# VHH binders against q9y6x5: the designs that were tried, part 207

Target 1, 379 residues: q9y6x5
Amino acid sequence: LPPKLLLVSFDGFRADYLKNYEFPHLQNFIKEGVLVEHVKNVFITKTFPNHYSIVTGLYEESHGIVANSMYDAVTKKHFSDSNDKDPFWWNEAVPIWVTNQLQENRSSAAAMWPGTDVPIHDTISSYFMNYNSSVSFEERLNNITMWLNNSNPPVTFATLYWEEPDASGHKYGPEDKENMSRVLKKIDDLIGDLVQRLKMLGLWENLNVIITSDHGMTQCSQDRLINLDSCIDHSYYTLIDLSPVAAILPKINRTEVYNKLKNCSPHMNVYLKEDIPNRFYYQHNDRIQPIILVADEGWTIVLNESSQKLGDHGYDNSLPSMHPFLAAHGPAFHKGYKHSTINIVDIYPMMCHILGLKPHPNNGTFGHTKCLLVDQWCI

## First folded at step 10 (VHH)

Design uc44 (framework vhh_8dlx_2)
Fold by ESMFold2-Fast, scan of step 10:
Structure uc44 (fold): chain B 379 residues (1-379), chain A 121 residues (1-121)
Amino acid sequence: as target 1 above (379 residues)
Amino acid sequence: EVQLVESGGGVVQPGRSLRLSCAASGFTFSRYAMNWVRQAPGKGLEWIGNIYHSGSTYYNPSLKSLVTISRDDSTNTLYLQMNSLRAEDTAIYYCARDYWGEARTSFFDYWGKGTLVTVSS
């Protein structure tokens, strides 16, 4: 029987939520599976970049989804909407569902994972849902489980995406225990529904399930704002992305723009593209702008306005607040094993191993995840 | 002070068209993407669509054939044109400002107070 994998993402699920809130359903999942306590994501710590890194094993400069809002200096194209289905933005890498369909002639299924409603290298997920935030988790789950049971060629790789707790993390901030406990309890109940549905359909014992996220969340405040308009007049540049990483395209000499910005705030680092720290792996792509501003944790860059954000992400990927977790259950995984940390790019080669796929060249290291797997020797 | 004020709601007969407006103030309107969202009585929020600073529009697939979103940056005004109105279009309609560089979230940083549209015979 071919191995099967369901990859589930709860957007913005900060790793430390597991320590501060009760998750009875998730804890039952982990008891018979594995938990990675922290996943070190890629920079910038945003939704589209990290979701694409999970399924390609590549840094953002390599896979080309470098932000949720982008400008390509060579083609002069703008990616300014999360529903943009132009394959151009996604074609710098080969995601795992494309590899799954082409190498093994198997099917893939997707409930709204970023990129799955786009033909990438002329290949779209065999079964997919167009992105629509109003579609319930239950409807997404119903479609995924139907496709897992009723497909030829068989669906061997499936994805399921849910927008929470990211939306509520932005609205309330991660330190609002009362509101966040309500939101996180609802997510735990959805995990319970997921497991129950898979058991009811006879899928649970033979399906590998990974539950993970793309990033965390940190507390923001009206007391921690950087007003970009006090640093530089908007006529000198085009703004490609704002906060907490601002992407600046100069309309005048780059050095002049840099000089106006470089000492504007003690809570923001200003980089010329070639001076971006090597540890970010955020330099070698035409979609990375000539000047990048990086706010300190919890600081928001604004345009002469207040901010309603009480939580945000996108910050330095070394920050524990930006880290998600990974939990997994299934025949490929040990039972009751806890691991401290992996890199988010390590998920891709692990998933390729589970599915029997040859991975495309990637930035992950299979050795980092081998202790999670029953068919590997953990030394 | 950022403000969004919706107008143009009211009672309308089935099959007719209606245009809603949203007047924006307190920020540089032309630099932000804008959204329309609705909430029917006793139901959750339903995203209608958005328009980017470039003028590019994206719609809820369930509503795409029934609505058009446009903007006038010279007057800081967002518009929602609705055609072939039905009883199920009865809702409070909100305009909302997008988060810069945020994807896939239903939380926006500023909302109007809404305008009621009632479709009845």
Scores: ipSAE 0.485, ipTM 0.776, lowest interface PAE 2.4, mean pLDDT 92

Design uc45 (framework vhh_8dlx_2)
Fold by ESMFold2-Fast, scan of step 10:
Structure uc45 (fold): chain B 379 residues (1-379), chain A 121 residues (1-121)
Amino acid sequence: as target 1 above (379 residues)
Amino acid sequence: EVQLVESGGGVVQPGRSLRLSCAASGFTFSRYAMSWVRQAPGKGLEWIGNIYHSGSTYYNPSLKSLVTISRDDSTNTLYLQMNSLRAEDTAIYYCARDYWGEARTSFFDYWGKGTLVTVSS
């Protein structure tokens, strides 16, 4: 019987929510499985980049999804949530579902994970749902469990994506205890539903399940705004992305644009592409613009207006507020083990090991996840 | 302050067309992508489409043949043209301002209060 893995993402689930709120269903899951308290994600700490890093094991500069809004100066194509189905954007890497289908002639299934409704290297997930935010968690779960039980060749890798708590984190901010408590309780109930469904269908004992997220959330405020229009006139550049990392494509001399921006705010760092800190691994891709602006934690870059955002992400990946967690349960994982920290790119080689796949070259280190696995020696 | 005000809703017969408007104020309208989103009674939010500041439009594939989104930056107005209306198009229709760099339509930073469209014989 080949090993099976279900990878679940709750978008924007900040790691320290686990310490500040009660999660009875998630805690029962962890009690018989493993918990990684912090996952250090990749920069920029945004949805599409980090979801693609999880399934490729690559930094954003290597897999090519460098932001949720991108521009490629060579082809003059623009990428956003609304036009994400062009394979051009996704073809700089090979995600795990493609490898799963091609190396072992197994099936993959997907409920809304970014990239799974796109043919990548002419390969699309065997079973998938086109992205539609109005589709319930229950319908996504019903499809995934049906495909896990009723597929030939067998579905060995499945993904399930949910938009919360990210949407509510933006709307209310992570410090709104009342609203976040309500949202996080609903998520915990969905985790309970997931476990119960898998048990009822006889899948629970033989399925490896990973619950994780792409990033965290930090509190924003009307008192922490950076007005880009006070720094530079909009006629001097094309804006590719705004906040908290602004991507600037100059219409005039790059040095002149840089000089207008460089000392505009004490709460924003301005980088020429070649000066972006090496620790970000965010430089070597044509989709990274000639100038990037990086706001300090909790600061919002705006265009001569207020912001309704009470929470945001995209900030420096060294910030604990940007970190998600990882919990896992199943035959590959120890029971009752807690681990401090892994890198988000480490998830890919761990998943390849569990599935018996040869990983493509990647930025992850398998040694970082060995202590989670029953078939590995942990020193 | 940012305001979005939808208008043009009402009762329409099946098979007819309807144009909705959204009046925007309190921000530089021409620099933002704008979306239309609807919510049918008892259902979740359904994204209809958006229009970039460049005029480029993107639509929910399920609705593409039935709708057209346009904008007039001189009057700060967003439009939704709907053709061949069906009972299933009965919903509250919202205009929303797209925030830069959010994925999965998970965040719109400003919404109107909505305008009700009822498709009934």
Scores: ipSAE 0.435, ipTM 0.729, lowest interface PAE 2.2, mean pLDDT 92

Design uc46 (framework vhh_8dlx_2)
Fold by ESMFold2-Fast, scan of step 10:
Structure uc46 (fold): chain B 379 residues (1-379), chain A 121 residues (1-121)
Amino acid sequence: as target 1 above (379 residues)
Amino acid sequence: EVQLVESGGGVVQPGRSLRLSCAASGFTFSRYAMYWVRQAPGKGLEWIGNIYHSGSTYYNPSLKSLVTISRDDSTNTLYLQMNSLRAEDTAIYYCARDYWGEARTSFFDYWGKGTLVTVSS
């Protein structure tokens, strides 16, 4: 009987939410499984980059999804939430569902995980839903469980994506305990629905389930704005991405643009591409623009106006506020084990091990996740 | 003060065409990607399409043959041309400014108040 894995993401689920709010269903899940308290994500700490890092085990410079907003100067193609279906953007890596389908007579299923409705290296998830934010969590769950139970060749890898608490984190900010409590309780109820559905269908005891997220959230303020237009006139450059990491494509000499920007704000670091810190692993890709601006935590880069964001992410990946968690349950995992931290790129080789797949070369370290697994010697 | 003001909605008969406008003020319009989204009664937000500062357009595949988005940067105006209107196109239509670098969310920087389109005979 081949092992099966369901990977679930709740977008923008900051790790510290687990300590500040009640999650009865998630805590029951963890009690009989494992919890990694902090997952150190990749830079920049944004949705598409980190979701693709989870399923490829690669840093952004290697997998090519380097931001939620990208521009390729050679082809003049734009990438964003509304035009994310061009395989050009996704073809620099091989995600786990493609590997799963190609190595054995196995199927993959997907409910809206970024990239799963795109043919990547001419391979699309065996079963998938085209992205549509209006589709309920219940409908996504119904499709995934149907495919897990009724497919030939068998679905061995399935993904399920949900947009909250990210949307509410942006709207209210993580310090709004009243609104965030309501949103997070709703998410915990969805986790309860997930577990109940798997139990009713006889899947729960033999399915490996991972619940994780791509990033956290930090509080923003009208008192913490960096006005880019006070640094440099917009006629000197094309703006590819704005905040909290600005991607600058110069229209004049690069050094001249850099000199206008480099001392503009004490709350923003300005890098020529070759000077981006090595620890970010954010340098070696043509989609990374010639000049990158990185705002300090909680600071918003604006264009001569105020910002409506009360919460944001994209900041330095060393910040605990940017970290998600990982919880898992199933035959591959210990029961009642808590681990402090792993890197988000470590998830991919762990999932390959659980599924019996040979991983593509990646930046993860299998040794970091050994203590989570029953078939490994933890030392 | 950033403002987006939609206009051109109203009651139209099935099969006809309608052009919506969005007047932008309080920011440098030519620098931003702009979106059209709609919300039908009792339903969630549906993306119609967007247009980049470069003029490049992207559409919801379900709607691409029925709509055209354009912009006039000299008048700070965004347009939505709709053809072959159906009863299911009845919705409040919103103009929205791109929320630089956000994914998998309908939370935009700024929205207009919307303009109601009712398709009925």
Scores: ipSAE 0.501, ipTM 0.758, lowest interface PAE 1.9, mean pLDDT 92

Design uc47 (framework vhh_8dlx_2)
Fold by ESMFold2-Fast, scan of step 10:
Structure uc47 (fold): chain B 379 residues (1-379), chain A 121 residues (1-121)
Amino acid sequence: as target 1 above (379 residues)
Amino acid sequence: EVQLVESGGGVVQPGRSLRLSCAASGFTFSRYAMHWVRQAPGKGLEWIGNIYHSGSTEYNPSLKSLVTISRDDSTNTLYLQMNSLRAEDTAIYYCARDYWGEARTSFFDYWGKGTLVTVSS
């Protein structure tokens, strides 16, 4: 029987939610599996970049999805969540489902993971759902489990994506205990449904399941705004992305734009592209704009107005508030093991190992995940 | 104070056309992408399409042949032109301001209250 893996993402699931709220179903999953308490994501700490890093093992400058809103100066193309199906944006890397399908006559299945409804290197997931936020978790789960049981060639890699708790994190903020408690309890119930469905279908004992997320969430406030229009007139630049990382394409001399911005706010760092900190691995791609502004945690960059965001992400990836967790269960994983931290790029080579795939060159380190796996010698 | 106010809804016969408007105030309208979203009775939100600050448009593939989105930055107005209306187009129609740099979220930072379109004879 070939090894099988289901990768599940709950968007915006901040790691410390696990310590501040009760998750009976997730705790039962972890008790018989593994938990990585913090996953250090890639910069910028946004949905599309980090989801693509999970499945490619690459930093954003290498895989090319450098933000949720992008501009490519060479081709003059624009990217957003409503214009994300052009293969051009995704073709700078090879995601694991493509490798899975091409190396050993295997199938992949996808319920709305970013990129899975796009042909990448002329290969689209064998079974997939076009993105539609209105489709319930239950319908996504029903399709994935049907494909896992009824495919030839067999589905060996499957993905399942859910938009919460990110949407509620933005709306209420992560410190709204009443609303976040309700949202997180619902997510825990969905995890319970997932486990129950896999057991009922005879999949549970032979399936490897990873539950993770792309980023966390931090509290924002009307008291923590940076008005970009007070720094520079909008006629001097094209705005490619705004908050908390602003991507600035100058219409005049770059140095002149930089000088207008560099001392505008004590709560924002302003970088010429070549001066972006090396630790971000966010420099070597044409989709990274000539000037990047990075707001301090909890600060929102605005255009002469208020913001209704009570929570946000995209901030410095060293911040614990930006970190998700990873939990896993299945024949490849130890039972009852806790690990402190891994890098989000480490997930890809671990998944390749579980599936018996040769990974493409990547930024992950397999040694960081060895202690999670039963077939590896830890220390 | 940011406000979005939809208008132009009402009862229309199947096969006819209808144009909805959204009047924006309290922000620099020309700097934001704008969206149209609808909700049919007893169903979830369905994204119709958007228009970027540049005037470029993207549409839900299921609706592309039936709708056109446009904007007039001089009057801060967003438009949705609907053609060949069907009973299934009965819904509350919302305009919403794009949330800069967000993906896969159901949260736009500002919404109108909606305008009801009923397709019936």
Scores: ipSAE 0.391, ipTM 0.722, lowest interface PAE 2.2, mean pLDDT 92

Design uc48 (framework vhh_8dlx_2)
Fold by ESMFold2-Fast, scan of step 10:
Structure uc48 (fold): chain B 379 residues (1-379), chain A 121 residues (1-121)
Amino acid sequence: as target 1 above (379 residues)
Amino acid sequence: EVQLVESGGGVVQPGRSLRLSCAASGFTFSRYAMHWVRQAPGKGLEWIGNIYHSGSTHYNPSLKSLVTISRDDSTNTLYLQMNSLRAEDTAIYYCARDYWGEARTSFFDYWGKGTLVTVSS
């Protein structure tokens, strides 16, 4: 019987929400499983980059999804959330569902995980849903559980993606306890529905389930804005991405653009590509622009206007506010074990081990996740 | 002060066409992607499509054959052309300003008040 794994992401689920709000269903899941309190994500701390890092085990400079908005200088192509189906963008890495289908001749299933509705290296998830935000969590769950029970070859790897609490985190900000309490209670109820559905269908005892997220959320304010148009005239550059990490493609010489930006705001660091800190692992890819601006936590880069965002992410990955958590339950995992921190790139080699797959070369370290697994020694 | 004002809604018969407009002010319209979103009575929000500052458009696959989004940067106006209207298209229609570098969460930092479209015989 091949092992099975369901990977679930709740977008923008900041790790310390677990300490500040009640999650009765998630706590019951953790009680009989494992909890990693902080997952150190990759820079930049955005949705598409981190979702692809989870399933490839690679830094963004290596897997090629370096932002939610990108420009490739070699091919002159543009990427955005609504134009994400060109395989060109995803082909710099091999995600786990492709490896699962090709190495073991097994099926994969996907309810809207980024990249799963795109053929990557000529391989698309065996079962998938095209992205549509209007599709309920229940419909996504119904499809995933149907495919887990009724597939040939068998589905051994399945993914499920949900947009909250990210949308509400942006709208209300993570410090709005009243609104965030309501949103997070709804998510906990969805986790309860997930567990109950798996039990009802006889899947619970033999399925490995990981619940995680791609990033956290920090509080923003109209009092913390950086007006890019006061730093430099828009005729001198092409803007590829804006906030909180701005990607600048100069139309004149790079040094002149850099000098206009360098001292514009005390709340923004300005880097020539080769000067980007090594700890970010965000330098060696043609999709990373010649000049990168990084706003300080809670600061928003704007174009001579206000912003209604009360929460945001994309900031320095050393910030605890940017970290998600990871919880897991199933035959591969210990019961009642807590671990402090792993890197988000460590999830991929752990998942490969659980599924019996040979991982592609990656930036994760299997040793970091050993203590979570029943078939491994912690030392 | 950023403002988005939708207009052009009303009562239309099934099978007819309708064009909605969204007048934008208080920001540099040409530098932002813009979206259309609708909400039918008793239902959640449904994304219709968007148009980038480059003019490229992307649509909800369920609606692609029925709608066209366009923009006029000289008048700061966003348009939604709807054809072959059905009773199921009855909804409040909103225009929304995209936020740079945000994916999947459908966060838009400014929305209009909406314009009601009722498809009835």
Scores: ipSAE 0.587, ipTM 0.812, lowest interface PAE 1.7, mean pLDDT 92

Design uc49 (framework vhh_8dlx_2)
Fold by ESMFold2-Fast, scan of step 10:
Structure uc49 (fold): chain B 379 residues (1-379), chain A 121 residues (1-121)
Amino acid sequence: as target 1 above (379 residues)
Amino acid sequence: EVQLVESGGGVVQPGRSLRLSCAASGFTFSRYAMHWVRQAPGKGLEWIGNIYHSGSTYYNPSLKSLVTISRDDSTNTLYLQMNSLRAEDTAIYYCAKDYWGEARTSFFDYWGKGTLVTVSS
């Protein structure tokens, strides 16, 4: 019987929420599985980039989803952050569900993981749901479990995506303990529902389940704004992305635009594309704009207006507030093991190993996840 | 001060069409994506669609054959055209300003107060 894997993402689940709030259902899951306390995500620390890095094992400059809002200078295409189904944006990498379907003649199933409702290299997930935020977690779970039990060829890789706690993190900020406690309790209850459903269907003991996230969340404030319009007139550039990483496409002279921005705020770094720090692995792609502005943690770049966001992400990936966690349970994983840190790109080669797939070239290191796996020697 | 003001709601018979407007002020409208969102009585928020500053439109897949979103940057106005209205389309309809560069959050920078659409005969 081929190994099966369900990959679950709760968007914006900051790693240290696990230490500051109670998660009885998640704790029961971890007790008989593994926990990676911090996952160092890729820069920029945004939803689409990091979700695609999880399933490709590549840095953003390599897989091509470099932001939630993008512009490709060669083709002059614009990417929206929601329901854009143009395969062009996703074709610079091969996600694991495509590899799963093509290497092993197995099926993949998807409940709204970013990219799964798009044909990539002429291959779409065998079973999928078109993105719709109004569809309940229960309906997504019902579809995934139905496909895991009733598919030919068998579904061996399945994904499940949920928008919280990211939406509430933006609205209330991560320091709002009252509201965040309520939201996180609901998520823990959804994890309980997931486990219960898998047990009732006889899937629990033979299914590998990974629960992870794409990024964390940091507190923002009306007192920490950078007004871009006070630095430079909007007629001099096209804005491709704003906050906390602004992507600037100059309409006239790159050096002139750079000089207007360079000293605008002590809480923002301004980079010419070639000067972006190597540690970000955020330079070698046509979708990365000629000038990038990187706000300091908790600072919001605005256009001559206030921001209603009390929480945000996208910041430097070295910041612990930007890190998610990874928990896993199943026949491939040790029981009761805790690991400190892995890189988000390491998840892909680990998942390929579990499924018996040959990984495409990637930026992950299989050795970093060996200690999680029962069939590996941990050195 | 950012303001969004919806108009065009009311009582409409099943099968008919309705056009909603949203007047925006207090920000550079042409630089932002704009959204339409609705909330039926006793239900959560349902995203209808958005229009990017480039004019590109993206719709809730269950609604895309029934709705059209457009914008007039010269008058700072957003529009929602709805066709073949059904009783289940009864909801308060909100205009919302995108906060740049976020995906799938269901959170928006600013909201209008909403306009009620009641589909009944």
Scores: ipSAE 0.432, ipTM 0.741, lowest interface PAE 2.3, mean pLDDT 91

Design uc5 (framework vhh_8dlx_2)
Fold by ESMFold2-Fast, scan of step 10:
Structure uc5 (fold): chain B 379 residues (1-379), chain A 121 residues (1-121)
Amino acid sequence: as target 1 above (379 residues)
Amino acid sequence: EVQLVESGGGVVQPGRSLRLSCAASGFTFSRYSMHWVRQAPGKGLEWIGNIYHSGSTYYNPSLKSLVTISRDDSTNTLYLQMNSLRAEDTAIYYCARDYWGEARTSFFDYWGKGTLVTVSS
């Protein structure tokens, strides 16, 4: 009888894809559920930071996953995105599956959501798959539905992650209608498979399902490159992250590195850490480097070479191109309701409410998601 | 002109070891993380592992005990050491250059053309 929630992420699913392409399966899901047209994600608009913000309700400076590539100057540790299993990187926050397991006599299940194959505060998801990109959506779905249907104590929170359309968005760019149409049709078919599997197993009517994403995608070009090696010699700094947000660790005086970088390109902003705009909430963490470069939308920072990227993300989180959507269906959600915008950090307290969990202190505002829920009032 | 050229493939007996090389040119090799990926006949791409520019290595958990990735930045060369080869290791092996700061994408910005490894008695 406890409420159940399945959280599904399709990496890099830009919100306006819903308006430019046909999604018959997703539209049927939305028709009997809710749609949030834009989710304002956190800065930087990258995979690991935003996936961890969804499940913690925290800005990146607070949860500690501040980029997909990170450096800690004190410990000399480097974070190598997808495959780093060191709990050190993840221990600055408590994700919802940990809370679910510790507050209730309930289990969690995970098919490759970032962080779920790592023990966080000595707690790992009750059921999980080690990350492996070669594992099919079908196999991930089979494991998740098995765990949801037959676990004791019951699995009440489950996550499912899929790498597309992000990989194809990088390769083709979001404006390649021919290739993106094919990729997005495949994703819609996977959503259809998900719904049919849940119906066949008798899970659909009693399961809350959220389909969302971590960020969008913007078009890049060989005509929009910033050559960092034209600005500064590589011997003066250690490069921690490159594009579209470069993380610079100076090997000489910080002011000298800053002076070599400022005014190098009209298409990037150069910030000393203390000068990073407050609206980014990207300043108060030791993993944020002393100098940050932020490229303008569609511009790629390179090291004296061309770029093969036709699409990218990581840009300013105020840009609509960086925004994902959120769709949801289930007993907790209204039917046929459309909402304009929420913040990505608002998803965590909403999910805690659905599961009956007390949220850890977080940056989300429960009031922003009340109109989505049948047991709440919009005012 | 960025190029990645794999070598060292061929026919090898089950149970033997093999080392593949990838020669990189046209970029500052030491500043990039590098990957090994394989594709068996009639199957999709399988990620083997990567080596960060710092030398840190991460492996597919299914393959971790069977492979070692290393690099020589002085010769711009990436290596894949494979041990206890089995028939199911028959595949085309590719080296690939990482996108800076990308997580969980199976798309890389530059690939080699691949080298064929056939494990046969």
Scores: ipSAE 0.441, ipTM 0.750, lowest interface PAE 2.4, mean pLDDT 91

